# VH-VL binders against Riboflavin kinase: the designs that were tried, part 7

Target 1, 134 residues: Riboflavin kinase, of Devosia riboflavina (a0a087m355)
Amino acid sequence: MGIRLSGCVIHGDKRGRKLGFPTANLSIAPGVELPPDGVYSCIVWLPGQTTHHGATASVGNNPTFDDVKERRVEIYIHDFDGTLYGHELNICLLTRLRDMRRFSGLDDLTGQTERDVAQSRAMLAHHALTGLLP
Key: E = the ipSAE of ESMFold2; O = the ipSAE of ESMFold2 at other seeds; V2 = 0.75 times the mean of E and O plus 0.25 times the DockQ between their complexes.

## First folded at step 1 (VH-VL)

Design r7 (framework fv_roledumab; at its last look DockQ between E and O 0.05; V2 from the best seeds 0.00; counts 0 for: pae E 16.1 > 2, placed apart)
Fold by ESMFold2 at other seeds, look of step 2:
Structure r7 (fold): chain C 134 residues (1-134), chain A 121 residues (1-121), chain B 107 residues (1-107)
Amino acid sequence: as target 1 above (134 residues)
Amino acid sequence: QVQLVESGGGVVQPGRSLRLSCTASGFTFSSYGMHWVRQAPAKGLEWVATIWYDGSYKQYADSVKGRFTFSRDNSQDTLYLQLNSLRPEDTAVYYCARTGIEYADYSFDYWGQGTMVTVSS
Amino acid sequence: AIRMTQSPSSFSASTGDRVTITCRASQGISTYVAWYQQKSGKAPKFLIYYASTLQSGVPSRFSGSGSGTDFTLTINSLQSEDFATYYCQQYNSYPLTFGQGTRVEIT
């Protein structure tokens, strides 16, 4: 029903924690096909858990760094403030919310991030996600 | 205890090459982005290059693009900076530095003691 | 590239003085500023990140403040070991850039 990915949580160049949206930046195994670039509503399974959390993910280059060419998967897990550095996450990308875009500054990025999270929460509230497994 | 040790500096003529290395210990090297920063004699600090934890992304200062190549060997906990087509303006102490964590991602929380590169005829 | 301009370039102070160093960014960089101390012949030492958060092991007499374009480093009671050159650094965007340095010297 969605696109499943897994990867290890790493440090990245994303500034989300300062903005109140801490992200898990994922390292994806070589040869895995990434989905089309964009911002997605998604769910994530934390290590060792069968239950999931709602999340908002970005796939693609972060356009704030104009010369970054490597595609990345970065995930804000809704209502989660723990650390998962070094652990593998399983995720399922559900709905593509928008294309990637450039931001004119911090206020623009923060405002868009707030809208993305709100849209992700709304989409997830209408999904029957009970009983999904990693 | 985090330690970074640079090596490979020396005195060379313009147009020649050097390879710098930085050996890391005391942390999980493959989990951190790393940087090179240089300082000309009696001058300020200049960022030179950044490499991500897995080597998949690299960025260079405009003054060194096309001449310097940054790489890492995560199996040996070692960074390399290949310095080609050296110019007198590249004369500096070269430091390797670790990326900070949590809100400090491209600050430099640990530094080596540096290795001196002198380019003169 | 984002220019970081420090003021002053140098000044003299006595032990016990309150020292303030300023750093101005050429565009908004939120709080993505770090401060470093460098003593002659040594590598820089990480003092402050996120404009105001003190690195572990840094004496509490050091503090930082600011957001947007204007940032300060303050030493509330200067000690003899604090005579050094101080650098601000932005890490908001590439290229990563430093201020030109501020030398704090005796007398």
Scores: ipSAE 0.007, ipTM 0.535, lowest interface PAE 14.3, mean pLDDT 81
Fold by ESMFold2-Fast, scan of step 1:
Structure r7 (fold): chain C 134 residues (1-134), chain A 121 residues (1-121), chain B 107 residues (1-107)
Amino acid sequence: as target 1 above (134 residues)
Amino acid sequence: QVQLVESGGGVVQPGRSLRLSCTASGFTFSSYGMHWVRQAPAKGLEWVATIWYDGSYKQYADSVKGRFTFSRDNSQDTLYLQLNSLRPEDTAVYYCARTGIEYADYSFDYWGQGTMVTVSS
Amino acid sequence: AIRMTQSPSSFSASTGDRVTITCRASQGISTYVAWYQQKSGKAPKFLIYYASTLQSGVPSRFSGSGSGTDFTLTINSLQSEDFATYYCQQYNSYPLTFGQGTRVEIT
């Protein structure tokens, strides 16, 4: 089953574009419980679709003013072209790949992102996700 | 060999201004968010301001909002903190510090040696 | 603002002692806590992030734990270079806030 979330795409992360892995930032309702922070293998349903797409998700926190916790989930959708700003996505987080970590530099971050995406693809192939609906 | 070096501190009278700088070396400056943190004599640490890696987002402590301005020049690997309308309560050692490059990491992994700002008559 | 309260405010300790420092947040902050060591006249040094992840190069006698509102820094077998002031910091929400510090003093 995994952990199901939905959210509106607000802006792509500028850092993700620099790495060659453009991401969509999902705005998740403040009252929704998020799983532990980390990097996850994930599937995503685009608006109006019943077939899923593979994805790699980062779940984390970004401090905001006034003690309001900012809910952030960043998604890199595998093999996807196009823009999704303003659309609501349904996602399912399946396997936690790793904890959030510190990097020695941009090359280290890029290398880890490549490994995360490769591992996400492998986990999704293993889990036989046929018939899973939004 | 990450280094952060602050400068621009000194002794100044209340109501005056100072401009602090922090020069960075040993890492890709444009890839990291940066912070200013201060410490009054014999007191604890107080966060002052945050600036993201590209300068697009800034945050300030309420005590300095409207008086201090944070900026960065990625082409020169330098941070600036403009301190206006200084008060005796602003007396502190001012440190610049680096934050992580992964999302959701606002801990400070490297700190400069600090520069002393004294506001007195 | 999220208030971070450390206890105790100071320790008198000897080399070889096990020292435990507690940090309590006024609100739930998940695991968004870092710990720093500051020696007299020096800048703070990074020890731990995400409550329990040890920074590379920090001795294994240091460890962190906790989630939600209660966090702990432990130093097993205190060494002479460990006499310092220790600070916790939350990064769950702005403003970023530090505990008041815990001073570890030689007996």
Scores: ipSAE 0.320, ipTM 0.786, lowest interface PAE 3.4, mean pLDDT 86
Fold by ESMFold2, look of step 2:
Structure r7 (fold): chain C 134 residues (1-134), chain A 121 residues (1-121), chain B 107 residues (1-107)
Amino acid sequence: as target 1 above (134 residues)
Amino acid sequence: QVQLVESGGGVVQPGRSLRLSCTASGFTFSSYGMHWVRQAPAKGLEWVATIWYDGSYKQYADSVKGRFTFSRDNSQDTLYLQLNSLRPEDTAVYYCARTGIEYADYSFDYWGQGTMVTVSS
Amino acid sequence: AIRMTQSPSSFSASTGDRVTITCRASQGISTYVAWYQQKSGKAPKFLIYYASTLQSGVPSRFSGSGSGTDFTLTINSLQSEDFATYYCQQYNSYPLTFGQGTRVEIT
């Protein structure tokens, strides 16, 4: 069982590359119920593709601009370096890995992100072996 | 090399105040979150407080909330812990510690040698 | 708060022994566990993070394992410098918490 979501990339898909983790920030349609805040293992379908990529997502209600506060999903797509800005992504959240937390610095954020990605890859490999991926 | 040096410990009566400091060297101080951890005599370790790299966020153990205040001065590579309304159970060696470099999060990769705080009448 | 329970509380060993220390979390914490060594009168020394990753410069006789709630620190062949107290610590969530410690003493 997974939680399916879709949304448009509203931040450049290369923003996180300066930190080594390019991310896509999704704007979720009004009225869509989001799962509990946290970090998730997930899979994503790129526009026009029927195969999926592994990913690591964070779900939260954080400000993205001075005048706007929206519920959002930020996604690091594993092993992907393409351009996604302005495209619609479809995702399936699989396993909640941890609660959201605050970071004490850049190295703290980078280290946690690497741990999250490693756990997400392990979960996705297990799901593939057991046939649980959608 | 990374060094953390605590100071300001001493013997005080209950209800009094004390100010601890920790001076850092050998790394870019303003890029790291910092922590205080204490150890009562012949006891285990207790996390006390965390401060973000820029001082914008702080978190405290419940046992010290409202009494202790953590701050930092990134221009002088120095941490401060103001200990107010001290109680006998605050008696401990107080260590400052740094957030880890090797993909560790809120683990403590470098520690000072500690400063002793004794609260007794 | 997440309780970290270590066992045993103390343990006597000889140089060359295999030493195993366990740490149990009161709820799931994935692999967000660190281990520290502390000698009398000294600050703790960082050994392991992420349950199993050795900090740079830590001898390979040290190893860690576990995920979820049950974690283990192993010293494969105890050396004279390894007699100390060992602490586990979770950093999954606030408040950050330590186990009560395990003292490894010389027989």
Scores: ipSAE 0.006, ipTM 0.527, lowest interface PAE 16.1, mean pLDDT 80
ESMFold2 (binder alone), look of step 2: mean pLDDT 92; pTM 0.944

Design r8 (framework fv_roledumab)
Fold by ESMFold2-Fast, scan of step 1:
Structure r8 (fold): chain C 134 residues (1-134), chain A 122 residues (1-122), chain B 107 residues (1-107)
Amino acid sequence: as target 1 above (134 residues)
Amino acid sequence: QVQLVESGGGVVQPGRSLRLSCTASGFTFSHYGMHWVRQAPAKGLEWVATISFDGSNKQYADSVKGRFTFSRDNSQDTLYLQLNSLRPEDTAVYYCAKGSDWFGELEYFQHWGQGTMVTVSS
Amino acid sequence: AIRMTQSPSSFSASTGDRVTITCRASQGIYSYVAWYQQKSGKAPKFLIYAASTLQSGVPSRFSGSGSGTDFTLTINSLQSEDFATYYCQQYYSHPYTFGQGTRVEIT
């Protein structure tokens, strides 16, 4: 069972791109309920495509300017290299992998991102084998 | 137009303290990591400290760790660097610098203040 | 810590010259290098990030290149305002470190 969301891609996290894991930030409509904060295995339907792609999603509370707290959905699409700014993405969050956490430096961030993506890939492969993908 | 103005430098004896300030304008201060970089007379640049946009992530150079404390007041667009237990080798111009991002990781220094001179001598 | 070494430490040049400054990291840092210009008595000015991306407003005669451990700053057709000290900086990991600087002097 998965949680289906859609949103337009806005400017993403520059650090992810520099580490080889560029993310797409989704603008989710006001009032749409998000799942608990965490990192999720995810599938994404790219604009105009009927087939899905594997992804790793982050749902978190991000401090914004003027002390406004805003929750965001960020997606790393596996094996995808391109620009999606201004396009609407449809996604399905499948499995919650872990809680959000802070990072102490580049190696900590990179290592955890690599583990997240590897775990997401493994869960998606498992879902494919067991017939649980939508 | 981004502007950073440092103040608080001076001449002190070893073991004394100083508090440096940096007032920012021309950008949304609360969105960016901020940094202190120093330069001893006739020497190169040395990174001193980094603070994330909200103050939750702070990093210090080993040479100043435990002696210097970095803080920020986002309501006043102001940075502070508390310099304790000053040593002659801390003598330098101290620059306030605006980071390129918010967290303090993978940051280069987009804008610099004019600097404030700290002299530690007997 | 990652050591950044610049070459040469100083040299003399004339207006109109094409000048090249190199920066070497003690370990691989991908393209996480920025370049700064510092004129006598003034604060550093940001020029380039990600080894080759020029900051908006910096003259096009400045360019950067390199990846991994070897990086280069080039000034095509040196102007009188370009006589300064240039620093590279790695921002791949803490502690952030700078090269020792390269001073470009008038001939």
Scores: ipSAE 0.005, ipTM 0.544, lowest interface PAE 13.5, mean pLDDT 83

Design r9 (framework fv_roledumab)
Fold by ESMFold2-Fast, scan of step 1:
Structure r9 (fold): chain C 134 residues (1-134), chain A 123 residues (1-123), chain B 107 residues (1-107)
Amino acid sequence: as target 1 above (134 residues)
Amino acid sequence: QVQLVESGGGVVQPGRSLRLSCTASGFTFSEYGMHWVRQAPAKGLEWVATISHDGSNKQYADSVKGRFTFSRDNSQDTLYLQLNSLRPEDTAVYYCARVYTKYDSNYEPFDYWGQGTMVTVSS
Amino acid sequence: AIRMTQSPSSFSASTGDRVTITCRASQGISDYVAWYQQKSGKAPKFLIYAASTLQSGVPSRFSGSGSGTDFTLTINSLQSEDFATYYCQQYYSFPWTFGQGTRVEIT
């Protein structure tokens, strides 16, 4: 029915914010199985809320401060722009939209991000998401 | 051009309340997160609280949680900090400061500061 | 909370001197460090963010460096307007914390 994850919001590389798509970078507990790398349509529950919000998630490799690679989950929450740093988010990954890919430059990254968000919004608009809880 | 002006400070007895205001001008206030930072006489800077650009997310220092409440009115370009149950150790100059980056989801550093307003809590 | 410790707490210097102020975090904070200058009786002024990125309008004699736990602010040729207290700040992890400050006094 989708893949449920939870994690505490931590600081990330901040690229999404500079592109107009600020993201929440989630710290997922050790041992939790992550889905394949990719971009996903997603819903998220903000702290203390039973109502979900649409989101676009990326799952992939994240450079670490010690050059030890780890896989990360980053969430762009649709129509929300604030800080959730230090808060626990509950999310549900619904549909894998595409594979991770390498970008040739800022315009390429920005254009693809815009397409990803538009596709995520379209998929979420036609899902029966009523009654889902955190 | 960018200006932040604090007001509402004063001298009060322990246990009393004050409401501080910070009025912004010279930028689109609703696009920026804001902070309150205080500085006790002859001491260093202490972060007090932060509020997102739309007021939906707030963080407080542990020393003030449950006693201080902040809010913003984007239609009036004004930030408020309600100080309740004041203690002598709350004595400080209180600054409002702007988050460096528009729509900052990660609370970047503070690029503009007001001149401060003095809160003195004494018996 | 992440503790930020500055060294030294104060020192005397002369115009033309190269001065270095150190800031140490109690845990790894990547490059999420900012530096501020505060002159007596005034509000702090933003100098540097991301450990090494100079804010526009700040003189090029100022520079920052460091990553992880150890950070430095350097003034390559101290000018009369640079006598002030300098603060480091981490913005890696809530709650946000500042160093205790380093006061640079004229000799």
Scores: ipSAE 0.006, ipTM 0.527, lowest interface PAE 13.2, mean pLDDT 81

Design s10 (framework fv_sotevtamab)
Fold by ESMFold2-Fast, scan of step 1:
Structure s10 (fold): chain C 134 residues (1-134), chain A 122 residues (1-122), chain B 112 residues (1-112)
Amino acid sequence: as target 1 above (134 residues)
Amino acid sequence: QVQLVQSGAEVKKPGATVKISCKVSGYTFTDYWMHWVQQAPGKGLEWMGRVDPEDGETKYDPKFQGRVTITADTSTDTAYMELSSLRSEDTAVYYCATVPYSTGRYDYFDYWGQGTLVTVSS
Amino acid sequence: DIVMTQSPDSLAVSLGERATINCKSSQSVLYSTNNKNYLAWYQQKPGQPPKLLIYWASTRESGVPDRFSGSGSGTDFTLTISSLQAEDVAVYYCQQYYESYTFGQGTKLEQL
């Protein structure tokens, strides 16, 4: 599969920062159909760039205030350290790695995140991604 | 149940420094930014700055930059706002404010402290 | 910096009548990607902190009576109280959170 999405980076959950896996939370336009909830390997194009970066994405429900439920797309960009708040990102979801799951605590979440990122890296290494544009 | 409880009123002389506190309960202090807002008589509400209690990073409005210092003590779940070189126009009620848990990704203010009156007079 | 301007500065309305307060931003606070207006309304009574009434321009905070409604988009916003009650006498503030944090100067609502 290859699902292309774009969105502006909005404030995300601060927990990712504490774990060493800061995520970009994407605001997706109303009416855009999202893939099934889960964790995905993906690539991302930073603003103004034609080269892509490896990433790990989670797609899932985000309970919002006042009865509105908003599904969110959160991206951990591999080997990236910077600020993207307010910028538009183009992404391509490539391989679904697993279903969403509950965690028993911070260590469980951190361990699973490390495994997800490692699996995402491995899947991306097996794809022919040269020459792809945003 | 979320509560922000501020320290009591202060009376200061021009040139002094004031430091007021905001003790939080009912949510995880390190999950969300803590903001400070000034309300001078007749001026309305002005955002002063914010602190991330998790790492101590701050952002200030340029109007207050250089005179304001906002800090957080995670051992006591307390945020502080320190304002130096006080002038009569700093006479105001100061509020701490936040958006915990249920709305945490957005920067409107759901919960406010009761306010602390700071009077600067000679 | 985004400047917020409210009108009128003060308004007197009889009990049971409609009150309308306006708020203008110096630039659009509508974010096109999510189609949301980054605009909130607060109520402040004497001796009390501000209380959130409305966020995202038109979403009512839990526990706020349905006589309060917000409308508008982009640069022009309105807070409406459909039928004024005595407890609604207060100062009302709009706030943008599209870029940093800026409040309007406030509108004092009093009973006629």
Scores: ipSAE 0.006, ipTM 0.518, lowest interface PAE 10.6, mean pLDDT 81

Design s2 (framework fv_sotevtamab)
Fold by ESMFold2-Fast, scan of step 1:
Structure s2 (fold): chain C 134 residues (1-134), chain A 122 residues (1-122), chain B 112 residues (1-112)
Amino acid sequence: as target 1 above (134 residues)
Amino acid sequence: QVQLVQSGAEVKKPGATVKISCKVSGYTFTDYYMHWVQQAPGKGLEWMGRIDPEDGETKYDPKFQGRVTITADTSTDTAYMELSSLRSEDTAVYYCARSPYYGSKTYAFDIWGQGTLVTVSS
Amino acid sequence: DIVMTQSPDSLAVSLGERATINCKSSQSVLYSYNNKNYLAWYQQKPGQPPKLLIYWASTRESGVPDRFSGSGSGTDFTLTISSLQAEDVAVYYCQQYYSYPTFGQGTKLEQL
């Protein structure tokens, strides 16, 4: 089930870290088709692991800032600690939660991010994810 | 294994400047913030500031802002803390400590240096 | 700044008995985004740097014995040592990391 992608975590935009909700930015190979822009519930496998982690993914342009025009896949891994720069992640996008939208400011973005993560967690709780491998 | 190794003890006179080093090994230096924490004799812990070694961005506690400068040298995997206009109340053990940019321990300190005693006396 | 206040300043506990240390923050350190409390506990022995024991208020750092536990939410937190061992004699600090880090004043734990 779902849409499977893989990519290396790259150094990039630090705005997410400064807002208290850092995301891993994935470098996706040229020519790989990305799903429609939006926010997704997803699961992530770290290198060498067969167990998955819940996550919330955004696909597309950053709707809050117009200064970044590259299409990106950004992953917030739920309850994860550590750094992942240079590591390859395997992910599975499961449920599209909403369209991309423009935010009026950082307070608006923060509130929506909280709602997105809560919805992602709820959707993941309802999936039969046992036995899924990278 | 992950280690933070600090430079040795310093004795300075009032008005002097001290520069302490913190050399890292066992991990990628640019993947973690490096923080500096002051502990005066018989007192608790005070956060002084931190640096992002990837771009040199610094944040300082207002108490130390203007007197403290934190820098990083990625060619030697070494962070530095420089404290100017030293006073007797700056006598303390100074620690470097790391935290990740991301996750459950961001601004919580899992690895610490051994500490550097700075004594300011006339 | 978020002000962290510990109680008591010092306590003495017999070997094998329970020790409890309290920590209060001047504002909530619970982050609604992930429903986690950004509160850590450290142990410091003389001549050594602090050692991380607990993060996210109740998650034990790798290698920390299970006699150490953290509890609480929002503004009120407790570190519990269920059965004191001689090696546990130390100063304990709470630290918030909801904003830029601030520490409690420390609690000195002594053996009775």
Scores: ipSAE 0.000, ipTM 0.550, lowest interface PAE 13.0, mean pLDDT 82

Design s3 (framework fv_sotevtamab)
Fold by ESMFold2-Fast, scan of step 1:
Structure s3 (fold): chain C 134 residues (1-134), chain A 122 residues (1-122), chain B 112 residues (1-112)
Amino acid sequence: as target 1 above (134 residues)
Amino acid sequence: QVQLVQSGAEVKKPGATVKISCKVSGYTFSDYYMHWVQQAPGKGLEWMGRVDPEDGRTKYDPKFQGRVTITADTSTDTAYMELSSLRSEDTAVYYCATLRGYTYGHYYMDVWGQGTLVTVSS
Amino acid sequence: DIVMTQSPDSLAVSLGERATINCKSSQSVLYSSDNKNYLAWYQQKPGQPPKLLIYWASTRESGVPDRFSGSGSGTDFTLTISSLQAEDVAVYYCQQYYDTPTFGQGTKLEQL
């Protein structure tokens, strides 16, 4: 079920904290296949935990300063407020909610993020996630 | 309203260091990158670098790497650009600039400071 | 680094006439994953900082008159002013933000 990924949390350039949705930016190892760009309902295991947390993930590829395209996986962990920099997270992408889209401004981005998180929560409520391990 | 106010003009000798400030008001300083751009007299614009005020991380253009230091002080909502080992060719107007429109950290700029003239002469 | 080249270096246009400024990048600034062109246009008047006109190659910044439009994709971009006004006399710069930001050399637009 789902797509399993792991990555070390690094500083990102997307400012989800401004929207009330701070994100963890995951560095994904070279050679690991990513699903199509989009927003996904997701579960995440924090370091050393076997209990998962609901999350909303954004998957995309973006150009970089080094003329090398980078792969970005950004995770908003539901009902979690803390810092995970330098820690490795295990995640499972479950349902693709929508394609990536452009935003006309902060309000548009905020509104869509709120809808994404609400949809993610609803989708996760309908999955059989009991006993799922990292 | 959103405003970037820069420090006043500077006159420096070759080999000196200059430090220019950019005071921010009207938005949350830590939410956006602060960029610095050089414009030599009668010439175009050169991106020097940026700082993320949230964590202090910087990126610099290789042309200025090693001579430029960009910092942010979140307690005073002020960004700084320090340029060392000044040469006559560093005579320019220096701008601080930021993007207020989107939260994805793209490197185009919609809000600019008024500019600071730095003259390097012997 | 990505080199941005504008043409012409200077242009004189009569009031009410169309002005066209071109910008070429040394490599594509179209990112296939999001299908966006990482290109902006700025206007700079004497003694003033640059003012953002266009971003994402064709999206007009809020408050910018509709006579300004951007077009193009990949490596070839155009800024068009459909009917020149006296206040449009300025230097115009294209800028890519696909990689480390670089600007074109500028195009000086004068009233004929």
Scores: ipSAE 0.006, ipTM 0.567, lowest interface PAE 10.9, mean pLDDT 82

Design s4 (framework fv_sotevtamab)
Fold by ESMFold2-Fast, scan of step 1:
Structure s4 (fold): chain C 134 residues (1-134), chain A 121 residues (1-121), chain B 112 residues (1-112)
Amino acid sequence: as target 1 above (134 residues)
Amino acid sequence: QVQLVQSGAEVKKPGATVKISCKVSGYTFTDYNMHWVQQAPGKGLEWMGRVDPEDGKTKYDPKFQGRVTITADTSTDTAYMELSSLRSEDTAVYYCATDSLWGEYTPFDYWGQGTLVTVSS
Amino acid sequence: DIVMTQSPDSLAVSLGERATINCKSSQSVLHSSNNKNYLAWYQQKPGQPPKLLIYWASTRESGVPDRFSGSGSGTDFTLTISSLQAEDVAVYYCQQYYSAYTFGQGTKLEQL
C-alpha cells in the first residue's frame, strides 16, 4: 500500500540539520515515477532492519541548466539521530499532507516543519502498519 | 538581518579585467546560491550565472561563458564576479542576489546594492 | 531557453487608476505535479536594486501592499496595481525560475 521507493542516501540540504530536523536525501533511480510534489507521511526501513520508523518526506524538484530537471526525495526520520550517508533506505509514502511552498525565512520553515512532523506522527499513529516489510 | 554588500564603482579600459565582490551577512553563506545579474544603462536585467558556495560549482548563461568567472570564499563570506576582456558593451550595473529561501525553487529575494562598472577608452 | 516578453514597454496611468502589465513565456512555467507557476514579479526604482513583489505567479511577498496582485497560468501572466500611488512609479520585471532564470525586458510605469 502507498508508494514504495528505495534509494541511497546522498549529500543533502544542510538546512534541515540546522533546524534540528536533519533529512536524508535519497538518490532515486532514473525513470522511477515519483508522486506529486508535496509533503508526505512516510515509513522508512533502516539498513538491515525489518522494523519500520515513522518519517516525514518531501518530494520536489531540483532544477538544472542541462535540460534535465531532477526531483528530490528528502526524509526526516522521526526520533532518529545519526548519519546514513551512503546507506540504502526503503520507504513507503502513505498520505500526502500538503503541497510544497516557499518560506519567508528560517522561522517560517521551522514552524511549518514542526507542523508537518506533528501531522505525520498523527497519521502514522492512526494506521495499522504491523507486519509491513521493506 | 540579511545583507549583501558589494564593492565600489570601477572604471576600466577596454581589454582589462574587473573583479567585484559581494559580502554576505545575516545567514549561513554556504546554504544558498549566489547569483550575478547584469543591467546595462537603461536596459533590463540579464542573469549571468551563479555559484554554490558549499562546493564552488558554477552555472553560467552561455552569453557570458568564457569571460565570466564566479567564485566564493567561505573564509570571508564573500562572492566574486570577474569579467575579462572588457568591452564598452560591458558598461553596466552588476548585482549579486541570493535565493535564500528553502524548500522549492525560488526567485531572488535579497539583492546587493549594485556596482557600476564603466568601460571607456 | 525560456524567453520572457512583457507588454506594454511603457504605460502611463493616473493616480488612483488601475495599471495592468502583461508577461508571456515562450514555454509553460507551470509544473504539472504541484500545479505551481514558477513566475515572479519585481519592482525597480531608479538607483535601487530590484525588489521582489510576487512569486508563484500570485503570492504576494511579505510587506508588499495588497493593491499589487498577480494572476495567470502557464504562459500568460499579469501584474495588476488596483489603484496607482505615486511611489509605484517604477520599472516592473517578470522572471521565470522554472528552468534557470530569465527576465522580461521590463515595463516602465509612469504617472499620467
Scores: ipSAE 0.011, ipTM 0.593, lowest interface PAE 8.7, mean pLDDT 83

